# Designs tried in a protein design chat: VH-VL binders against Large ribosomal subunit protein uL10m (mRpL10). Part 214

Target 1, 224 residues: Large ribosomal subunit protein uL10m (mRpL10), of Drosophila melanogaster (Fruit fly) (q9vpl3)
Amino acid sequence: RGKINIQRPKAPHYERARVVAVTQPKYPELPKAKSCFKTRAERTQQQQENPYNEIIAREVRNWLDHSRLVAFFHLSSITADDIFRVRVQLHKQNLHLKSYGSKIIEQAVKNTRYEAIVPLFHSNHCIVFSPDPEKTAALLRIVRRVPQMVLLGGIVEETMLSRNQLVAYAQMPGLHAVQAQLVQTLSQAPGHLIQQLQAHQNSFVQVLDVHAKNQMNEETPKST
Short names: E, the ipSAE of ESMFold2; O, the ipSAE of OpenDDE; V2, 0.75 times the mean of E and O plus 0.25 times the DockQ between their complexes.

## First folded at step 13 (VH-VL)

Design gn3 (from gi8 with light chain S32D; framework fv_imvotamab_arm2; at its last look DockQ between E and O 0.29; V2 from the best seeds 0.00; counts 0 for: pae E 6.1 > 2)
Fold by OpenDDE, look of step 13:
Structure gn3 (fold): chain C 224 residues (1-224), chain A 118 residues (1-118), chain B 112 residues (1-112)
Amino acid sequence: as target 1 above (224 residues)
Amino acid sequence: EVQLVQSGAEVKKPGESLKISCKGSGYSFTKYWIGWVRQMPGKGLEWMGIIYPSDSYTRYSPSFQGQVTISADKSITTAYLQWSSLKASDTAMYYCARHWGYLSFDYWGQGTLVTVSS
Amino acid sequence: DIVMTQTPLSSPVTLGQPASISCRSSQSLVKDDGDTYLSWLQQRPGQPPRLLIYDISNRFSGVPDRFSGSGAGTDFTLKISRVEAEDVGVYYCMQHTHYPWTFGGGTKVEIK
């Protein structure tokens, strides 16, 4: 009785094979979720036609219009849990982390001043929004601890900044501090000018006084 | 200074049409939403809808959908609320208010009283 | 629609005493991204509404420190540490997290 090789069962006799083929339960093909087999093109087209995308696009525009600080990040292999943790930290600082599809971003910024940001969205990305540009330093501090978030650039006070420029900006004193410094400098300028103008006059008067004193001393007859 | 100035009080009869206005000044009109809020006499506030003046995108409360029309003219920085046919039940104070992404309605108009009486 | 329930309906308060107003939402006001858009408004008699608090706990510009907001999820509170005469009016909570935006029914603060 030949050892039944369970790993390589011998092909059944042709008659048995026919019976097995006919008796095999025809399982209804599980409805292939049409969504799983949609070509990238079909998915893209469906996304464009989704009224929901328009709503989201408008939301993005709203964020862009009202944010004084916008930072763009590439996401590299970050878990949902990590994103959540970062989001909580950012939120505590009035920083709002959002993620949108590239198509939505494109739709949102089409024919706007923000159109230049479209090339930044080729992969997994997130955006951080804030009404406060002074939070740039806080933002960078938080994201430095998250290696999966790579800073690409940003918008501060309606100006597009590179990564390096944004880092530099974060190191600058706040606008109010700079303004205060400017005011102080400007307030000192007139005083300095007045001092310089008066210095020559005062020097001249001193010289004249010395001259007058010397003349008076010469006119005092040496009382022999 | 940010200001929203609404049109004056209106007294109308049922069936008449009405268009009230809200003019914004002191800010970039196209960057902020304008919302309309109804307050019936002695009652609370009711959100009617909002408009984004830049592209005139509008959202309505289901309760007011089809009952009113919200529009805006960005060239004169003015938003509008319009009825095609007024009802007695439309008697109320109507407020316009500015809205943006981070805040709620931060600046409000003085209100327009609409009285509909036969 | 999200129903905003305010309690109490009326809050008679002695001058200098604290007041507390509660606002409860029928659904969570937290978005998937963690943002919560809840605001408190004050309406004095014969005046339009005024923004007091935005984003649950942030005071709007010009709002006195005696006003504070707190809460999370579905439960929110506005507190006045020391009520002044000028604080008389109706207070509303507002959610603008989900469409349609909705207001609470209002709480009338009066001086005893």
Scores: ipSAE 0.067, ipTM 0.624, lowest interface PAE 3.0, mean pLDDT 84
Fold by ESMFold2, look of step 13:
Structure gn3 (fold): chain C 224 residues (1-224), chain A 118 residues (1-118), chain B 112 residues (1-112)
Amino acid sequence: as target 1 above (224 residues)
Amino acid sequence: EVQLVQSGAEVKKPGESLKISCKGSGYSFTKYWIGWVRQMPGKGLEWMGIIYPSDSYTRYSPSFQGQVTISADKSITTAYLQWSSLKASDTAMYYCARHWGYLSFDYWGQGTLVTVSS
Amino acid sequence: DIVMTQTPLSSPVTLGQPASISCRSSQSLVKDDGDTYLSWLQQRPGQPPRLLIYDISNRFSGVPDRFSGSGAGTDFTLKISRVEAEDVGVYYCMQHTHYPWTFGGGTKVEIK
């Protein structure tokens, strides 16, 4: 049973490392220059040695305050090339992938209704921020191909959503989409207008009902 | 509408103190940073520092550290730039500007001209 | 401190013709998390600066699509596809990736 040693070229990896090393002189090592995320140890070292940890926490708070979509992921071991490719795909959709130490997250959400998210950051993680909640479906589509990123939940329009709620939100047509469907239906022959308007009314009621339940589920009733 | 309205022009002598203001309106003042930018006559822009008005956390450019004081009063949605002792070299236009995230300074005040002459 | 070098210093342009402004940083503007915070500002004569482009290539609200930004790493470009009379002024690049935040020296665009 003979096998040949096929060693694939590292040209894409080496090419990115070369470009990053030239553009980021403080990161001269080629393999490290292609890393999009620091390890847990490196993040801890930065926090301990960075005299401005307080400004980093405020940076996180600033992202939280201005992002209409925030998604939290557990991050398993992933190569620098793979995470870089994911980051590029996300950035094309105005989705910004970031990672911070848990101490910084704790400081950023202190005295907010988001304090409940702190336990999510005790393991290796990443966060995706976006000003565009309409990009939730694109986010989920991209990360489905990345098993190393496991969705934990998110925040949409200042509302905490579980994993399943966020997935359901991504599938829900917006009010804009419902309004467009109504305009199209009104252009049909008059003889069937009543039936089409009734169908669109039912769809509109469904959208409002889902939004109302999302707001109701913001409270945590403890029945067990 | 987002507005940053700065205090009026000032004519001062060297050694005098000065405090100029930047009042924000039309947005949540505590959710944005306010930065200060100097433009000396006929010159470009210089970043002086930035403040997070929610808790008054400040960050200065090293060139301006100890030269000026940046502060804010969130109850009246106003940021301030102060000198304890003006120099003739402080003659310039001073702008305040709003910042968040990956946006640069998205809204700017009209500027405050400070003239310091003997 | 990161030095932002703009070229040209002055760009006299015939009305309706394109203009191109270069900005080069002394160090990479890519943060550890992969983001690059480079912006372009316009300052018309006698006015405060205004934001044109953020995040390298995104137009701010109300900015005409004749303005475009591009670049990566240390080299960035602002292009005006067809210069109009209202485009006269000084253009600045700005980085806020690394502390301290810094501006380019400016490029004066004027009609010749």
Scores: ipSAE 0.148, ipTM 0.583, lowest interface PAE 6.1, mean pLDDT 77
ESMFold2 (binder alone), look of step 13: mean pLDDT 93; pTM 0.952

Design gn4 (from gn1 with light chain S32D; framework fv_imvotamab_arm2; at its last look DockQ between E and O 0.29; V2 from the best seeds 0.00; counts 0 for: pae E 2.2 > 2)
Fold by OpenDDE, look of step 13:
Structure gn4 (fold): chain C 224 residues (1-224), chain A 118 residues (1-118), chain B 112 residues (1-112)
Amino acid sequence: as target 1 above (224 residues)
Amino acid sequence: EVQLVQSGAEVKKPGESLKISCKGSGYSFTKYWIGWVRQMPGKGLEWMGIIYPSDSYTRYSPSFQGQVTISADKSITTAYLQWSSLKASDTAMYYCARHWGYSSFDYWGQGTLVTVSS
Amino acid sequence: DIVMTQTPLSSPVTLGQPASISCRSSQSLVKDDGDTYLSWLQQRPGQPPRLLIYDISNRFSGVPDRFSGSGAGTDFTLKISRVEAEDVGVYYCMQHTHYPWTFGGGTKVEIK
């Protein structure tokens, strides 16, 4: 009795093969969850027709309009758990992490001043929003610990910044500090000017006084 | 200073149309939502709906959907609440309020009292 | 619709004593992004509502330190550490996480 090769079973006799083919239980094709096999194109088209897209787009616009700090990140293979952890950390700093589809972003920023951000959304991305531009340093500190989040750029005080510019901004003293410094500098300028103007006058008076004293000493007759 | 000023009190009869106004000042009118809130006499606050003045996008409470129309004219920084046909049950104080994403209704109008009686 | 239940309905308080108001939502007010949009409003007699607290615990500009908000998920609390005469009025919680936005029924704070 030849060793049944379990690795390469001999093709059954053609009659047996026919019987097997006919007796194979036709399992109803599990309804392919249409949702799992939707092509990227189908998914994109369905997103366009979703009445909720307008609502979400409006939400995005709302965040953009009210944020003084917006940062754009690429997400590279980050887990949901990791995202959650980062979100919690950011939230503690009044930083709001959100993720939207590219189409939604496009719809949201269409015919607005934010239209320039559309090219940044070609893959998995997230956006961090904040009402406080001073939180830029905190944001970068938190994100540095998350290698899966790659900073692409941002918007600060309605100005679009590159990655490098945003990093540089975070290193700058806060606006209030700069303003305070400016005020101090401006407040010192008039004092310095007055001092300089008075310095010449004072010097002149001193010279005149010395001259007058010398003349008085010369006029004192040596009482022989 | 941010201010919302509403139109004056209205006395109307059932079946009449009414349009009340809320004028915003002291801020960028197109960047904030305007919401309308109803308060019936001796009752609590009820959210009616909101509008984004920039593009006049509106969202209504289901309870007020089709019953009122919310609109805005950004050129004069004014939001509106309108009835086509008033009912006695519409007797209430109506408030407009500013809304934005990082807070809630942060500034409120003084209210418009609408009285509908036969 | 999300139902906001406030307790108590009435809170008689002695001047200088603390007050506490509870607001419970019928479902979680936490959005998918982790944000919770719960606010507290004060309405004094004959006046429009005034914002006290937003995002559960943040005091709005000009609001005294004696007001504090706390909570998470479905349970929220407004506390007044020392009630003053000017604090008399009706307090409302509001959720604006989910449409339609809804208010609590209100809590009347009165001085004994």
Scores: ipSAE 0.449, ipTM 0.733, lowest interface PAE 1.3, mean pLDDT 86
Fold by ESMFold2, look of step 13:
Structure gn4 (fold): chain C 224 residues (1-224), chain A 118 residues (1-118), chain B 112 residues (1-112)
Amino acid sequence: as target 1 above (224 residues)
Amino acid sequence: EVQLVQSGAEVKKPGESLKISCKGSGYSFTKYWIGWVRQMPGKGLEWMGIIYPSDSYTRYSPSFQGQVTISADKSITTAYLQWSSLKASDTAMYYCARHWGYSSFDYWGQGTLVTVSS
Amino acid sequence: DIVMTQTPLSSPVTLGQPASISCRSSQSLVKDDGDTYLSWLQQRPGQPPRLLIYDISNRFSGVPDRFSGSGAGTDFTLKISRVEAEDVGVYYCMQHTHYPWTFGGGTKVEIK
């Protein structure tokens, strides 16, 4: 079936081979394979990529563990120049724009309460990380001028927030006000949102517990 | 208060084994990598490798792959660097440092001097 | 392997005067996630290294504001605006963008 891959005159380095996938934008997982059958060479390339994916998954876990603000976006088609300019604007505000494959995200959140975010990464996406939740307003201001980035929701102080909750958070003056208004918003949600929240009761309990422990300045899991 | 406390200085002969330790405290041990850095007498810094203590995933510098073993015991918040057979050229100061990626090696142990001579 | 080249190798400086240290990488330090993982360390005589600057220009907690970092791509600079006696020691740049992670050769700062 006829397509001869260009020979590999360049030896691959320790990172994944550059002749596959590296030249593409870093958006949700690469398009589905053209067929379900894979050659032995394709399986070997996937195995070589798996060790790098495991490294990257742990790097993503680090970003999730150390970011007080995480925002998820759907990403429509955008030029390399435009995304670069947005990345520079965000970086000036200590906001870090990234994209990872859905399998990497799945590995990164495995055995955490964040497993529910995996479906967000089945389509084109990007993530913004920041150690500073006070930068939420700056984030929303910058991306408002970027219609290709559509806010889906986020995580603030290890609590998952909907789009509207994150927007409301950005307008609040401080952390204690966020706790009060978050609880009020969750308790006053419409019927379908109440049903969704009840289905995620373990996550809701985690959200309230995280807020209480943040006020106590506990750092889990210490050897104390 | 974040602390990395390393085991004391060692004087060894060529061919002996050695395992030095780095105990972390004052932070969530499994949320950070631990790296090992060698400094030969009068020389600069050399990255030896890192470990993710949560699952013991390790990555070595090619210069040290097969020469040392990096391990961790998360239940006692301790990382280790070990040799099965020391050489005189292993005489150096060895540092551990923690790393979460973006912020680089932010806290360092005090160092463990290893002297290998006959 | 990315080679990190520091200049000068030695920087004797008069107390209270500025010092500038250059670091050049053999390849771009911009990772495919868009961030640049370049940091600066200080090692005072007889002490372990300590972090000064990460992400090119961010001062680590407790680092005086007389230390600043700048640069992009392959060229980076650490500046000390007014050298104090406690600033004597060896300064290293470090990249952790690509494995293996590598350090510059060091720049010794000393008081004339």
Scores: ipSAE 0.568, ipTM 0.805, lowest interface PAE 2.2, mean pLDDT 79
ESMFold2 (binder alone), look of step 13: mean pLDDT 93; pTM 0.953

Design gn5 (from gn1 with heavy chain K31R; framework fv_imvotamab_arm2; at its last look DockQ between E and O 0.28; V2 from the best seeds 0.00; counts 0 for: pae E 7.4 > 2)
Fold by OpenDDE, look of step 13:
Structure gn5 (fold): chain C 224 residues (1-224), chain A 118 residues (1-118), chain B 112 residues (1-112)
Amino acid sequence: as target 1 above (224 residues)
Amino acid sequence: EVQLVQSGAEVKKPGESLKISCKGSGYSFTRYWIGWVRQMPGKGLEWMGIIYPSDSYTRYSPSFQGQVTISADKSITTAYLQWSSLKASDTAMYYCARHWGYSSFDYWGQGTLVTVSS
Amino acid sequence: DIVMTQTPLSSPVTLGQPASISCRSSQSLVKSDGDTYLSWLQQRPGQPPRLLIYDISNRFSGVPDRFSGSGAGTDFTLKISRVEAEDVGVYYCMQHTHYPWTFGGGTKVEIK
C-alpha cells in the first residue's frame, strides 16, 4: 500500500473527481460586506456625504479660529496609550491634542485663510491647539519626549511658521518680556540724550571755571 | 471693550412677526459664535441656538428648531433672532451671548424683553 | 438631551460663610479628546448672566478668588469661600460638550 503523500495528494480518478465536484457543498457566497470592498474612491465619496463630516469640519474651523497657537505633527506608529499619556500632559498646560481626517481638514479650511495647511495632512497626523502662544515652549518640551510625534510646522498669531521657525519662536522671550524690555530701553533713551547734551555744556563750564581761577591767581600781587 | 448691545423691549400681539438684534463691538465679530438664550419670567436659562457669523452656520436646539430663525449680518456685526408668528408663550427675556471655544458664553447682551399679549 | 441637575434649589447663606452648589449631568461631559465643557454663570437680580467659571475650574477674567469650581465626569461643584452681599443671585451650570447645550435649573443664593 503506497505511502499516502499527504503533501501532494494524487489527483483522484476522473470519475471520482466528477463526483467530488458535484457533491461539493455550494456554500452561499458570504455576502461580501459591501463595506469591506469599497474602493478608495467609494470610501472617499461616502465620507463626503456624511452629514457628520460637516459638523466635525466646523469644529476644526472653530479650533483654528480661536487658537493663537496651532502645531501640526506627524504620528509615526504611536500607540493609543502613548497618545493618551501625551494628551494628559498637554492638557495640563492648556494644550489640546486632536486628530482629524485629511478630508475633514480639507473641508474645514476650504476657502479660508488656512487653506495652506492642507498639504501637511498626507499621513497620520495630529494637531495641538492653544489659546496662548506663550505655551509654545511648553509644547515643544513635552513633544521632545515623544519620538513618535514629529513637528511639521504651526501657526502662531495667525502666521504660518515652519518647523524651524516655530522652534526659534519658542526660544524667544515672551511678548510681555520683550515689551518690558522695549519700554525700559525707551525710558533710558531720553536720559542718555540729556546727559550727552549736557556733557558738552558741563565741560565748557568746567574749563571756564579753571580759566577764571588761574586768572585770579595771576592777579594776586606777590606781596614783596 | 467687548460689548453686545441688544435692541429694545418689544410688545407684540399673537400672530405678529418679530426680529430682534444683537450688535457686537470691540472684537472680531466673525471669529466668535453668537448664541441666543431664552429666559421665561421667573424661570431658568434655555439655550436656543448659535450662529457663526463668518459663514452664517447655525445650530438650533431641537426645542426651537423651526420656531425661530437665527441670522447674522457680518457687515454690521449684528446677529438676529426672528419669529414668523409670535405666541403668548414666547413672552420672555432673550439674551444674546458671545461664545468662545476655549471657554463659554463669556460676554452677554443686556437682554431684550419680548411681551406677547393679546 | 443631557439633563443638568442643580442642588440645592435655594441656598440661604449668612454673610461671610461659605456656600456650595452642586451640578450633576445625566451623562458624562468628557469628550473623546478629554475636554470637558462645563461652565458656571451668575445672574444677579435684574441683570444678564455673567460667566464665572469655565472648563470646570478656570475663573473668568474679573471673577473674585472666592469663587472656585471643581468636579469631573458627571459631578461638578461651585464653591464660594466667603459669601458677600454682591453674590446674591441665581447660579447656573451649563454644559456645552454635547448638543443641544443645556443649563441647570439654577440655584438661588440669598442672604439670611
Scores: ipSAE 0.474, ipTM 0.748, lowest interface PAE 1.2, mean pLDDT 86
Fold by ESMFold2, look of step 13:
Parts: C-alpha cells; sequence; structure tokens
Structure gn5 (fold): chain C 224 residues (1-224), chain A 118 residues (1-118), chain B 112 residues (1-112)
C-alpha cells in the first residue's frame, strides 16, 4: 500500500485576488466588424466557399441560437481520455462540449450579433452549450478540476459576459431573482415611475394569487 | 406548449396535386428546423427532408429529391409538403417534426394520412 | 447512406421484466464536434413517434426513468428496466450525425 513520494505542485490560490478591479478590464480583444464596406473581391470569394463548411456553419448557428448558456474555453494540451471523461461529466448535466474549426466559426457568425466571438477561436479552444442557464454553477464546478480548460467568457440569455461576470452570474439565484433585480434597478427612477411599477406589480401579483387559489380549490379535497 | 398540428387526412387519385401543412405554435418558429418523415403502411420511418424557416434553406433526402417540395411560410408559422402529381406509391402516413441542435426530432405532429388510389 | 440495424425485430416480454434493444450503425456516429447524434423514438400503436432518448443517453423531458440509453461508436442500446403495458409499440433508433439522416428498421415490443 505504498503512496507516491513526490508532492504535487501547489495550485495558485485565487481567493487572494480579492482586489482586482484596479488595473484594467480583461476582456477578449475583438476586431471591429467590417459590415458596411464589402468589396468585389469578398463577394467573389463568397461564391467559392466550401459547401460542407456552410452545412457545419448552420449547425453552429443552431447551437448558438438554442443555447441559453454558452461558455468559451481555451484548451491546453489534454489527452483524448481526459477530454472524454470531461465530456461525459458535462453530459450528465445537459452540458454539451464541442469544438469547431475557426474558419467554420467565422462562417457561422458572419453578419450576426455573434461576430464578436471570432477572436476567441484563434487558438485551441472548446465550447460548452446548454439550454439551461442555471447549469452555469455545475459547469464551473466540473471544469475547475480540469486546468487544461481555461474559461474565457460566455453568453447567457444572449448577453455576452466576461469570465468574471460569468462566475458572478453562477452565484446568483434563478431567473426570478434576475427579474427582481431589474425591478430594483428601476426603483432608482423618479417617484412617478416607481408608483406605476408598484401598481402594475400589485395587479400582476393579484392575478397570480387568483390563479394559485383556483388551482388549490380544484385539487383540495372537501374537508367537511 | 409546443405543438405541431397537421392538416387532415387526404384521399386522392393518381395525378392529382396535394399540399399538406404543419402549423407550429408555442415556440419561436423561425429558430427551429422542421422535418418531414414518411411511414409507408406497415413499414418503418423514412426521413424526407428538412427546412430552416428563417431563410427557407432546405435539404432533401436523395430518395425524395425532385419528388416533393418542402416549403414554409414563417408569417403564419406553417411548413408544407407538396406533390405536383401523386402516385399510388405515395400512400402513406406523413409526419412533420421539429428539430433542435440538442436532440433529434423532439416534437412531432399527429400525422397526415394520404391515400392515393384509383 | 448510414445503415442502422436494430435487433431484435420483435421483443415479446412479460410485464415487469426488462427489455433490451440494440442498434448498430454501419459507420461511427461520433461527429467532429465530439457528440454522437443517436436518438431513440417510441411509436405506440396508432400514435405518432415520440422522442425518448437523445445524444445516446439523455432522457427527453417527461420520459420515465425506466428508459435508459447507452453505447458508443457504432453500438447502442435502449433498455427498459421494467416493461409496463403502456410501453407496447415500435422503437426506432435514429442517427442525425451524417447526411442523409436514417432510422433503424424498428423493434416491436409486445406483452406475452
Amino acid sequence: as target 1 above (224 residues)
Amino acid sequence: EVQLVQSGAEVKKPGESLKISCKGSGYSFTRYWIGWVRQMPGKGLEWMGIIYPSDSYTRYSPSFQGQVTISADKSITTAYLQWSSLKASDTAMYYCARHWGYSSFDYWGQGTLVTVSS
Amino acid sequence: DIVMTQTPLSSPVTLGQPASISCRSSQSLVKSDGDTYLSWLQQRPGQPPRLLIYDISNRFSGVPDRFSGSGAGTDFTLKISRVEAEDVGVYYCMQHTHYPWTFGGGTKVEIK
């Protein structure tokens, strides 16, 4: 029953980074979209694009359009066995690990709201898709044990989030709390707006309460 | 609630045209593919083709290329399967189904029975 | 075209006993993106097909946990841990990894 003699290297302790907002934002640098000035050469080149790449590009667009959670990772050297184990763990949580060539990603997001993600694919990468944004915490828990996958950022409910924003999102309660936070933000508005929102909220709550009482009456057995 | 509601059963003669419909509701129609599947009497399932209603991009199974037309009208959230000239061999049950990137066909229509006989 | 071969063609089973259905593809169903687009459908008598399992092993919403899928590469299995009367029907595997998309020939589950 002998154990290993050599001690594994200490991982960096990231809780030390409690004050990080001082220097500068660490967003992926994105090239500006060139949507207004298409040349004759670009038009001719579009006619020569590989049809197989167009099919795969539509698949990528489909995944982007139907995923409420998308996470982008830099992928360091990793064995096929290790990446397979990670894929299996992610699949148990309805998280789908995928990788596509950068040329295909560029075709998939061309002339869409997602063009900003293209620079993330200049190096070795992978993407995780899920229909369930509440799975963000599970994703980060699984990936923290995989140092070869370095989180770059993500998209949640069609909103691009930085790495730190995505981590912060994972700590928030469900969708109802996000809606409540929006209402709190609007409460900073002038008093007329606050009164109008409070009146609408009370009316909406009454409608939900009537609906809940109707369901209780339908399912509650007669006590007498 | 996601629903696909197909048009009713059809009894036709050979040579007649036919257009059957599949109306989607309860979801964003233009963000999902719609596919058509044939089931011959007593037989299994056959994929006929698929359409992306947002831009009407269509792919057909080689077996059905040129035999049917798949189309969609996104303004009324409806997909169509159309024959210009029916044959007796077209007698079958026809299903529409929604496709999204995580799964195969996740929601199916109730089916449209097409009977073609002299 | 990828041929999907199902066995058995017919599976008579006693209520409460397990059933196992196999599906073999003529080529690997692992796509370049790392996922395998293999699904299982159920068609009860007189009804349209319904999705049971997607991506080999993920149960679709509302599918009882007595249904499970497994497999890799070219060999896939659908299991019903305890067959109930409502499980009578024809089960199909389907691949949508490679164009054209294809179905298995079907496996009829019936009560004996």
Scores: ipSAE 0.034, ipTM 0.535, lowest interface PAE 7.4, mean pLDDT 76
ESMFold2 (binder alone), look of step 13: mean pLDDT 93; pTM 0.955

